# VH-VL binders against Protein LST7 (LST7), part 18

Target 1, 242 residues: Protein LST7 (LST7), of Saccharomyces cerevisiae (p53237)
Amino acid sequence: MSSTVISLAHFCDKHGPRIISVTQSAEKGTLGEELLVPDYPTESYCESCLLQFPEESTRSMRCFIEDVPFITTQYSSIRYQLLNSIIKRAFSEETMIYDNMPFIFFDDLRGLNLVIGFKLYDENARGNERRYCFILTVDSRSHDDSMKMLSEHWNFIIGGFDKMIAYIKNIHKSEFLGKNKTVENNLETLNNNAFIGSYLRANKSKFGRNLVSLTDDKFLFVRIHKWNSFLLHTVMNENKLP
Key: E = the ipSAE of ESMFold2; O = the ipSAE of OpenDDE; V2 = 0.75 times the mean of E and O plus 0.25 times the DockQ between their complexes.

## First folded at step 2 (VH-VL)

Design N44 (framework fv_anetumab)
Fold by ESMFold2-Fast, scan of step 2:
Structure N44 (fold): chain C 242 residues (1-242), chain A 119 residues (1-119), chain B 111 residues (1-111)
Amino acid sequence: as target 1 above (242 residues)
Amino acid sequence: QVELVQSGAEVKKPGESLKISCKGSGYSFTSYWIGWVRQAPGKGLEWMGIIYPHDSDTRYSPSFQGQVTISADKSISTAYLQWSSLKASDTAMYYCARLGEYDYYMDVWGQGTLVTVSS
Amino acid sequence: DIALTQPASVSGSPGQSITISCTGTSSDVGGYNYVSWYQQHPGKAPKLMIYEVSKRPSGVSNRFSGSKSGNTASLTISGLQAEDEADYYCSSYTTSSTPVVFGGGTKLTVL
């Protein structure tokens, strides 16, 4: 009897808690961009807030799993204000340590929310870290029904998020180590020429980084879309809630 | 059983207003986009615009923006295409069609409404 | 204005195969797997023959097949029959504000 969605959010140094993406099942016939707020303010987002698909003009992604459509957008027009309230609550929670430890909160306005936080290194960020979380939102007036669904699927849901976060952290670490190895190699091959100065200037011009930039994986949000869609589909088909 | 039934042929003079209809049956009318396609005599298909009947979200081809109005009445499962002032160049066959799930193909077509505008 | 380029006419004999091309850009045919093909007999409404580049609706003969390479989509009709004589239009997705653009159409003559 509830709408279930998965959000990816982060704490922006400039704007505070921001939604990066929302994945949800959609009504038959829905165009992807219909899930966006009609006057969505793309200019109000800095680079670190950006949902970035391989085609950079693309603002949504859709797939079908057993004839059920799943769509990922920057945020949902259907639940925009609710999701903003949820992420602000999640990032203010005292138990948020950003170490993959899940926590849960519930209230009548926000429904049941499962939150898993993690962080990535970014030299351009305050404190040299970017803070992220995945949030599973079960929007239901029935706490008991929502908790029953979550409890029945707990290992699957937590395992899924843990695998996604592990992938993100591993590819981020590989990108960071790759840059260090490249710098070491460049020092040996370019030691006495002007390339060193150009390299340093290019690196210093770089502002806040989104997840694609931090991982060097242009398909990252495609993967997240597919993973979140599969997770939602499995929960929807195996639970006894509608 | 899914079908779109369009209103009958119209003969009008330049400057007159006109509203033609497209009635859906056999499916959830409010769950699918309805598109309008124009075909001038002896010419090809031109896309005009679409409407989502549940909330009347409407999008027009740039060539038809401001030239026509697309609307829908979900209580009677009917979409409309309207001109405030017809021109001779509006003479054409007009088709409505249902758009498929999220991939913008037109899986069910109306039979067409022939509009003739002559002085 | 023709957004997608099709040959004006194609002809074939019964039992043979023909191919109709549909050429666009990287922002339509080349950018998305949302190409459809429509058959129109004289005086009739168009009928969907192919959607999502290569998929057939229920009831459409397997003699009709679709494919895409780069910016060009193709409709192939094998084992040509007299009733295949019609106009064929390709269509592609472009943007959510203008989701449909059509090709200029191809007249197929059989015999």
Scores: ipSAE 0.006, ipTM 0.412, lowest interface PAE 17.3, mean pLDDT 79

Design N46 (from N03 with heavy chain R59E; framework fv_anetumab; at its last look DockQ between E and O 0.06; V2 from the best seeds 0.00; counts 0 for: pae E 12.4 > 2, placed apart)
Fold by OpenDDE, look of step 3:
Structure N46 (fold): chain C 242 residues (1-242), chain A 119 residues (1-119), chain B 111 residues (1-111)
Amino acid sequence: as target 1 above (242 residues)
Amino acid sequence: QVELVQSGAEVKKPGESLKISCKGSGYSFTSYWIGWVRQAPGKGLEWMGIIYPYDSDTEYSPSFQGQVTISADKSISTAYLQWSSLKASDTAMYYCARQVYEFPYFDYWGQGTLVTVSS
Amino acid sequence: DIALTQPASVSGSPGQSITISCTGTSSDVGGYNYVSWYQQHPGKAPKLMIYDVSKRPSGVSNRFSGSKSGNTASLTISGLQAEDEADYYCSSYTDSSTLVVFGGGTKLTVL
């Protein structure tokens, strides 16, 4: 199993930091079925937390790149606790208030993590914004090795995440503007929404919305899966010393 | 002002059922989790579980799973903690507290309900 | 599972600074960045004093501060006053066992 995974996480207005999706790779030549079905009970989901594929019955997505299976699920059955710890830390970082600002943290337990956060305006969210982040996790205790890998693929990885984030933001904006024509003239308002640094200040009832709803893109998570798979595959293949 | 008001002290016998209440005011009741915390006499705080009143999503401590039931009536901004059959060991002060998300941050507390179970 | 350990008691004189530690004993690192501290006077409900390791709610004295190093969170009370005499509890979050866990509590005595 690959030591490298990509996660999409968000700050749920109900649950706090939660994983939306995890993309993982399995061993070459296998089907990676062990990654398709979580071996732990499905926790309570809310609308905001939902990984939604076009087919309602589909909870995971699998593709193969050069006989390597890549699988996206709501959470990793193998690394669930680790990833939860990672995302909680990620959303505790002050740097998360800045969109597309990459930050890295490493420790012996969580490995190397590259986090890129972004926010989407939503009047139905606390603070009128929903917070997300992509996380590349290298589950390695070797700081040097993991950093080397990250450094060698820095532009590629960052570029990939930026592209995904940009796409999400763009389609979200389009959806938002489509519904709120009056906001087109006040785009500044969207950008000026101050991040509420303290969740203790949230005192209004808000409704959950997932990314598919926010973007009106029912294929959004398919796209994310494909991008993540591609990113992982590229990073993994280039690190294979002949 | 945010306030949680709990029901009055209870004196019960083993085997009896009990339901105590916690009423929230001064805020959107459905927007915050309500947690229940037990404190036995002279002991520390024990987290029992939480409920999200909006949809009655509940989570329990493993120690209290199946031992108590947490519920809420959002129409009257009230959360409940109930026992089907009390034990002497249930003697304690019970606090409700407003919890922000699923974080361990209880920013407002009820005054507590003392439950005494004795034969 | 995360278990939080606190000293049973600490003491200080008025005007002094004291620190109460809260140490996670589990290998599980989940949730420990979300540390809160509560003050409880005898016969009273707990009061949130610190959240997110170091943040103070509105109305809490700036004499109270929180920090964390490794697996140990600390509550520091500067300029100790008689009114600070109380029990103090730390808490954290864990997915592996419970959503919330409390430390065993520390009794602070002001001499």
Scores: ipSAE 0.028, ipTM 0.623, lowest interface PAE 4.5, mean pLDDT 83
Fold by ESMFold2-Fast, scan of step 2:
Structure N46 (fold): chain C 242 residues (1-242), chain A 119 residues (1-119), chain B 111 residues (1-111)
Amino acid sequence: as target 1 above (242 residues)
Amino acid sequence: QVELVQSGAEVKKPGESLKISCKGSGYSFTSYWIGWVRQAPGKGLEWMGIIYPYDSDTEYSPSFQGQVTISADKSISTAYLQWSSLKASDTAMYYCARQVYEFPYFDYWGQGTLVTVSS
Amino acid sequence: DIALTQPASVSGSPGQSITISCTGTSSDVGGYNYVSWYQQHPGKAPKLMIYDVSKRPSGVSNRFSGSKSGNTASLTISGLQAEDEADYYCSSYTDSSTLVVFGGGTKLTVL
């Protein structure tokens, strides 16, 4: 297993900072079920926290890149406490402003963490906004080694996350406008409190929406899995692979 | 206007059962945690545990696990703290407070319920 | 459960600035930026004064400010007034055996 993982996390109205997914490399023969936390830390009635694959009973996804397995699960059993600590720290940082601007923090416990935050509209969330971030964690006690890796791959990593976030925001915007077809005919009605209020009332009984619901893309987490796997593979193996 | 209103003072003997209440108003009761905090006479604040009323998810401080039961009835926006058998050491002021997330802080507090346990 | 360390008492005169410390470990105050401060007048329920180390709720005077350095969080009260006389408690998230830990409390006397 590599020391590098990618987390997708959000700020949950119930739990505060929570992991939605963890993508990591594994050894051959590792089943996704082996990386799952045996019991959920708390009963998850938060739809907004859900890692949802197209087949609803599926709890993990695996792919191979150059014979290396990459696995996405909602939690990593082997890194659960570390990643839980990292996300709670990341969302409390003063530099977390949800504008796609990266920030970094490092300590001996949590390693080097590159964080990129963004926001989506959710009519069922407090303040009508959901806060998300991607976190690239290099679980190494060597600051110099971790910083060297980030520096060598900086443009690739930042560009990759920016493209993923742009995709998510674009399909989210399309979903929001699609549910309000009349708004597409008059841009000013989008900011009309009466119209927005009507939209919010129509969906008021729903608990906070997960990313699949917010984007209307049942394959969203499949895309995120494949993209994060490719990013990890490139970062870990750039000097060894063509 | 957010308000938490607690039940009145109680005087009990060791071994008796007790259930005190905390009623929330002015907000979506199921959208926030309710925590219980104990303060023994002349002492500091001790976190006991929390409940999320929507799904009755609970978390207890290790010191209070098995000593008390926290429950909620979302139909009447009320949370409860219950003892099956009181001890003299349970004499304290008990506060309920609205906890914004599973951690870390309380934004509104009830007025407190004084529980006195004596022979 | 081990509480966060606060001085038992602090005192000041009207108009003075005072600071109350709250010391923990890397598992609570040092590891996370989730520190809150509560004011408690005699016979009253606590009131939230500061959350997330330095943020003030609506209605709390800007004379109250919070900060953190390493394992120690601090509450500073500037322009001290008689009404500030109260007990002050810090609290933090903890990744140890409990989710929330309180400090032992500090009695502020305004002379």
Scores: ipSAE 0.556, ipTM 0.797, lowest interface PAE 2.2, mean pLDDT 84
Fold by ESMFold2, look of step 3:
Structure N46 (fold): chain C 242 residues (1-242), chain A 119 residues (1-119), chain B 111 residues (1-111)
Amino acid sequence: as target 1 above (242 residues)
Amino acid sequence: QVELVQSGAEVKKPGESLKISCKGSGYSFTSYWIGWVRQAPGKGLEWMGIIYPYDSDTEYSPSFQGQVTISADKSISTAYLQWSSLKASDTAMYYCARQVYEFPYFDYWGQGTLVTVSS
Amino acid sequence: DIALTQPASVSGSPGQSITISCTGTSSDVGGYNYVSWYQQHPGKAPKLMIYDVSKRPSGVSNRFSGSKSGNTASLTISGLQAEDEADYYCSSYTDSSTLVVFGGGTKLTVL
């Protein structure tokens, strides 16, 4: 009994590898309520680590595709130790390129994992970058069965992750350029080039930022949930090959 | 007010079983993890393991895996620490503490349960 | 397993400032910002003094502060008072199979 999940994770400047979201499926015809996570306090969580839906009281999201429930939460109450181990392994790889180059690892504990990392520029982050990855996990001790599933869906999964990553990068780029252009336009009336440069440097502080803030898209995690649900549904459907 | 109330001190003989309890109140019991911490006489603190009472998902420190059982009954907001066969080396103070996820952030502690195991 | 090293004891006079160190590795204190500090008076349960390296819970005096640099976290107690005499423990997240480790503890004596 294998479980296939899609995770979004990041490397927090303060907290190291952290899961932001996990998308899982339940059995067709059920409501999947066993996968829902109740609300939890966030006092020790930083802004960059939180899964943030538009309705602030909601910490999980559910949808149905062909009567199969798909649930996205910040951490799997069923598999949280496994996922924590997976993201630590993923971010410890020196060869993660963060340019949509996939890599794979497998072991008896963590199963088969397909990882694609990406970066977003942010002068408020250590090294002026925030690091993320999407991970497809096939939690199975059968390496041959897991690899067969992955090989049948390879192009589809890679293309799907690339598409979501490109979306995130594009709206982040648009938000970043729009914000900086607006600031520069407002300061041009002061006729002070040195002030403009000093003003931009004076905003450099190191603090966490949520992906919603980095993209100015309050529906970002809803979009990620629905896209990952679609990808997961397809790889679990033996009748499809992208 | 958040409160963790542990069961009373125990005096036991080697080979006996024991189950001690930790009852949480004043908060959503299933929204937080419960960690267990041991302190042998005159010694420091040792993390034993953690449970998420919502689904009873449990993880143990390698030093305690197989030595004790951590469990919870969410219907009565209670976590448990159990031994099937006590040893003299189990003599210690045992604390439960509220923990957020896997973080070493123990914001509320029980008063402790002293377990004494001697012939 | 990951070991956090604390000095066995430190001492100071009333009104002085003292610092207690907690040294780990890149797999715990150095790699993550999940460091906490606990005060324990004899015969009592530990009390959380600092979490997430430098954050103070409500009700904890601002005489207590935390920081870290590299693989070493520090608890600083300013304006020492007789009531500060206690054992102090650091704790950190670790990416090993243990998940949480404590330091060995530091006995603070107020002279």
Scores: ipSAE 0.008, ipTM 0.454, lowest interface PAE 12.4, mean pLDDT 80
ESMFold2 (binder alone), look of step 3: mean pLDDT 92; pTM 0.937

Design N47 (from N29 with heavy chain R59T; framework fv_anetumab)
Fold by ESMFold2-Fast, scan of step 2:
Structure N47 (fold): chain C 242 residues (1-242), chain A 120 residues (1-120), chain B 111 residues (1-111)
Amino acid sequence: as target 1 above (242 residues)
Amino acid sequence: QVELVQSGAEVKKPGESLKISCKGSGYSFTSYWIGWVRQAPGKGLEWMGIIYPGDSDTTYSPSFQGQVTISADKSISTAYLQWSSLKASDTAMYYCARHVYEYGTAFDIWGQGTLVTVSS
Amino acid sequence: DIALTQPASVSGSPGQSITISCTGTSSDVGGYNYVSWYQQHPGKAPKLMIYEVSKRPSGVSNRFSGSKSGNTASLTISGLQAEDEADYYCSSYTDSSTLVVFGGGTKLTVL
């Protein structure tokens, strides 16, 4: 069983904290369908919560890194209740200020969780912003062992998430400002509600947009899947086999 | 400007049906959950359930599931709480309130309350 | 469905501080940072005073503060004024069957 997973979550205007995707390693031969919640609660999904792969109806993605399978699903049947609990806790932490600054929390039930929050502009969302985070969860009862692993890989983990978030923000900015992909991250420009709200008001609908819509990148979740899989592979394998 | 306005007080007999209303104004009604909270005379607050008016998604407290129906008409920005058959124990003040985020955030705007009295 | 324990009453003198506790379990107050506090004057609807344990809505006096330790959340009112006399209710998210639970309420008397 994979002890370490990466979640992408958001604060949904309708549902509050919700998982968008969970990436985890699996045993060889595991099908993505085996990791889906068997009785998915249809009343609980909405446009802004969608994990959207390029081919509609695809609910999971799998890749192999050195013969280890990594799978991304919208929910993980193995850890559904635990991850739901983790994201609700993460979004309520005082240190969640959505500025790419990492924070950590630990308890005996949820393990060690490294959280990095960020915001995107969405003219359809409450306050014209969408709040997201990546969470690295180490499912271990040993605080010291989890912190040791996190400490040993700190620069790699934080650098990886920062690059992912920078890419997302850059293509999001390009989508709304009509300019080529930027090389820098400038959250202040996108979060000026007085200016941007007026500019994009004509396209407003009642529902918040999903991440693919906000970036105009139909392969975004494929990229996130690959990046998260690589991060997990590096962290888990180097820690076990130095 | 943001407000919830509830229907007036009701006096009913056991076995009668009743539907009370909560009208929102000054905000996007379909973008927020509306919760219903009961307060029996001299007692505390009890959460009954919530509805998302945009798609009528509804969640009930287990104590009230099957006892009441929560609904909404988004065309007139109004939520409803209804009973098919009232009991004397339904005598209470009923509040509607806007729930900003589901599952753990606050009720930030409250209606003035509807007093329901059920007696023979 | 009252799952959270509050004292029935508290009292204080003008200018003093008072603290109201709200005790739950690891499935509500202890497990999540989603604790809210409401003030209710006689004959009036509740008013939100604190959300997410310690955050104040705009317009709420900074004399009101919230905190949490383990399974117990606390509302502290400093510089008590006559208009603070009211019933105070805590609430929390719960991962059990109710989704939202309220405390039993505390009557604050300003002497």
Scores: ipSAE 0.375, ipTM 0.739, lowest interface PAE 3.7, mean pLDDT 82

Design Q01 (framework fv_polzastobart)
Fold by ESMFold2-Fast, scan of step 2:
Structure Q01 (fold): chain C 242 residues (1-242), chain A 120 residues (1-120), chain B 107 residues (1-107)
Amino acid sequence: as target 1 above (242 residues)
Amino acid sequence: QITLKESGPTLVKPTQTLTLTCTFSGFSLSTSGVGVSWIRQPPGKALEWLASIYWDDDKYNNPSLKSRLTVTKDTSKNQVVLTMTNMDPVDTATYYCAHTVYEWPYFDYWGQGTLVTVSS
Amino acid sequence: DIQMTQSPSSLSTSVGDRVTITCRASQGISNYLAWYQQKPGKAPKLLIYAASTLQSGVASRFSGSGSGTDFTFTISSLQPEDVATYFCQQYNSYPLTFGQGTKLEIK
């Protein structure tokens, strides 16, 4: 009856709350493309919203853990409408404080949701910060059953998300420090061509960067897929084995 | 740029343990998503995947080989080692190591292969 | 385990001919299929991945198609250097498995 998914979402300066990726278990024989919603108009996408795998044409990723398939996609035909509602609630300014502390909400429509928010520096973003969250969604009609599952796996779930976020923040910090060091080292060179540089910058689109760009890790979404798949596998298996 | 080379004994007696080393260049197992796999091919027969090891020390072994396989890595030396116990004449094959990635474990670069003959 | 069945086991044809070999998976593998070329005494060489994507540096006469369980590899105009054994490989799930190979000869 109960199904669980993990979403990675962000607050897009252009689109507002937006799903970057959804990781879920699937039935054997399910094709990744079966879980994709048909492409929306180009206006629905921007750089910061994209799920980016190392192979540019890839829109989904699959793995097997103990013969159970897990699939990550940017959006899912199975739960798209519900997940969009969940992320809008998660990014409410009244309920999420982006300090890596878990936030929980439940209702009969959205099920039980555990949200962990975090921020990354992005000079191209409003306020120079990108807002992200991981969301574990337990699609169950029973608050008590969902809370029991969550409490039984609390340390594993929170520990897992904390490790993922810590990794993302650390490699982002390395990228940020490396970029600042390069700029500082080239200050005199920049001054030699100041008005040319200003002219070129004036003609660049200033849009938020995606997670691969912010971390300089081409395989970041591969890591996230793997982490989320193992987290879901553990939670689902222990729930089946009282 | 990416190169791999297998090394180890070319002759093994039945019941002995085979140890093969893959030494590579042009990539690092410290890079996220990167892995090295072992594949073998008996003379004139099909390719058989043996094992894979990835950057985070995640390992996959072919279940058909009855736990005879161990794969380890030394990231600082750019080496991956395959150990296969209780060798039998049926294990006579050319053994290859190959570059792979976690998300798509196909093999884009292969070593030359080393023929291992199992006989008394 | 996913079994890969390759057809035909051997094929003999003329230079300039269109060559087609097929690979069938025992269960759905989406597009997680690669094709390799192996010349005698040499290591396999990747030609195609993701069922239809040509590896960099590989001649455009090679192509692949298919999804799910049925896959096709095509050489649009056979050249003498194409004499080799061709293998398919699924990478949808572990253990990774290969087809038995198709030996291609010119006669």
Scores: ipSAE 0.000, ipTM 0.483, lowest interface PAE 12.1, mean pLDDT 80

Design Q02 (framework fv_polzastobart)
Fold by ESMFold2-Fast, scan of step 2:
Structure Q02 (fold): chain C 242 residues (1-242), chain A 120 residues (1-120), chain B 107 residues (1-107)
Amino acid sequence: as target 1 above (242 residues)
Amino acid sequence: QITLKESGPTLVKPTQTLTLTCTFSGFSLSTSGVGVSWIRQPPGKALEWLASIYWNDDKYNNPSLKSRLTVTKDTSKNQVVLTMTNMDPVDTATYYCAHSLWDYTPFDYWGQGTLVTVSS
Amino acid sequence: DIQMTQSPSSLSTSVGDRVTITCRASQDISNYLAWYQQKPGKAPKLLIYDASNLETGVASRFSGSGSGTDFTFTISSLQPEDVATYFCQQYDNLPLTFGQGTKLEIK
């Protein structure tokens, strides 16, 4: 609806670049379901691509900030073609090393895009890593206006994404290190490598895990929705300080 | 037992390229989550992180050193190599390699360090 | 870059004394802070990780506390072998950064 949206995307081992979530402002009265792709095929997604809210049947989330609705969905029907083009461009960038360092690209078709990439460990994934990025898209033909907005809010935008990514990495690390410390202690104490190895194999999934699984935080996408909504609200509105 | 050892020249001239090798045992840099980092310490000064390389060939370099740094690994030889171009007397320091289990974690095992002096 | 400031830069005290060193981050680093001990001519040794967790094999007289921007490292009863320089390090974000160090001596 507005010119500015935030996407969370990843590189799927089977499907390549895929959108996990899109957060955007909407006009009052817009229902989240109106922003979903009408013929969304559940059989074409895999676990690692899933936008998962705590209530299993929930496909969208909406909140209001100063009477403006902000909506998060896995896909946006309004911007489907544009966002798919954007994420394919972002993941093909040779200089993207997924280290939280931002990069920017602009063209007449895709507008101005600020991309910040990061990685999470997943032993079930190809190369044992999940690659993610947040993308702030300003869907405007005016390069100067878009750059002015980014420049005026640079520290807020970058700081916001850095804090979101830090949170995600921190709770992911806690999940990984918690399990690893327990295994190390058992190995040192019992010297029972065969038993521990067999036990771990019995509990492995063959497919890459989604963000909720990687972080053990069932409210993760609720947090991401709220963070992205707040960031969009701040950058889209000219707040007059007292 | 995890051990690391730095090797390379102890004296380099200004403008030359420094190449240091870290040889390790007790772990493999093919093991998920494992990384090796380079840290330096000028005499009497603080520690400065230079670069890290991980099991999946992810590389992170300190931006303050710009494009001067290259880090590579040879998993079959249990070695990590740091290359630093255009050496200057201010780069005189003890250079350490260190083990970490995960991105953005502390360094739990360190090599003994190698003093590199940059002078004419 | 996240700047780490340690205080004091040096201190001299007696065997058996309680020693406290502080570390301040220029921005919130949650609990992603480590403490290292470095004896003269030796590599640093990890003592504390995640602000308050004692590394395996490290003596129980060492402890850490704090979160956010303010952190404290304590030796409850100084021993002669504790003479060293102590460094804090943040690992919340790249580049990884260290404090300037605190040199601990016995008088």
Scores: ipSAE 0.000, ipTM 0.410, lowest interface PAE 17.3, mean pLDDT 80

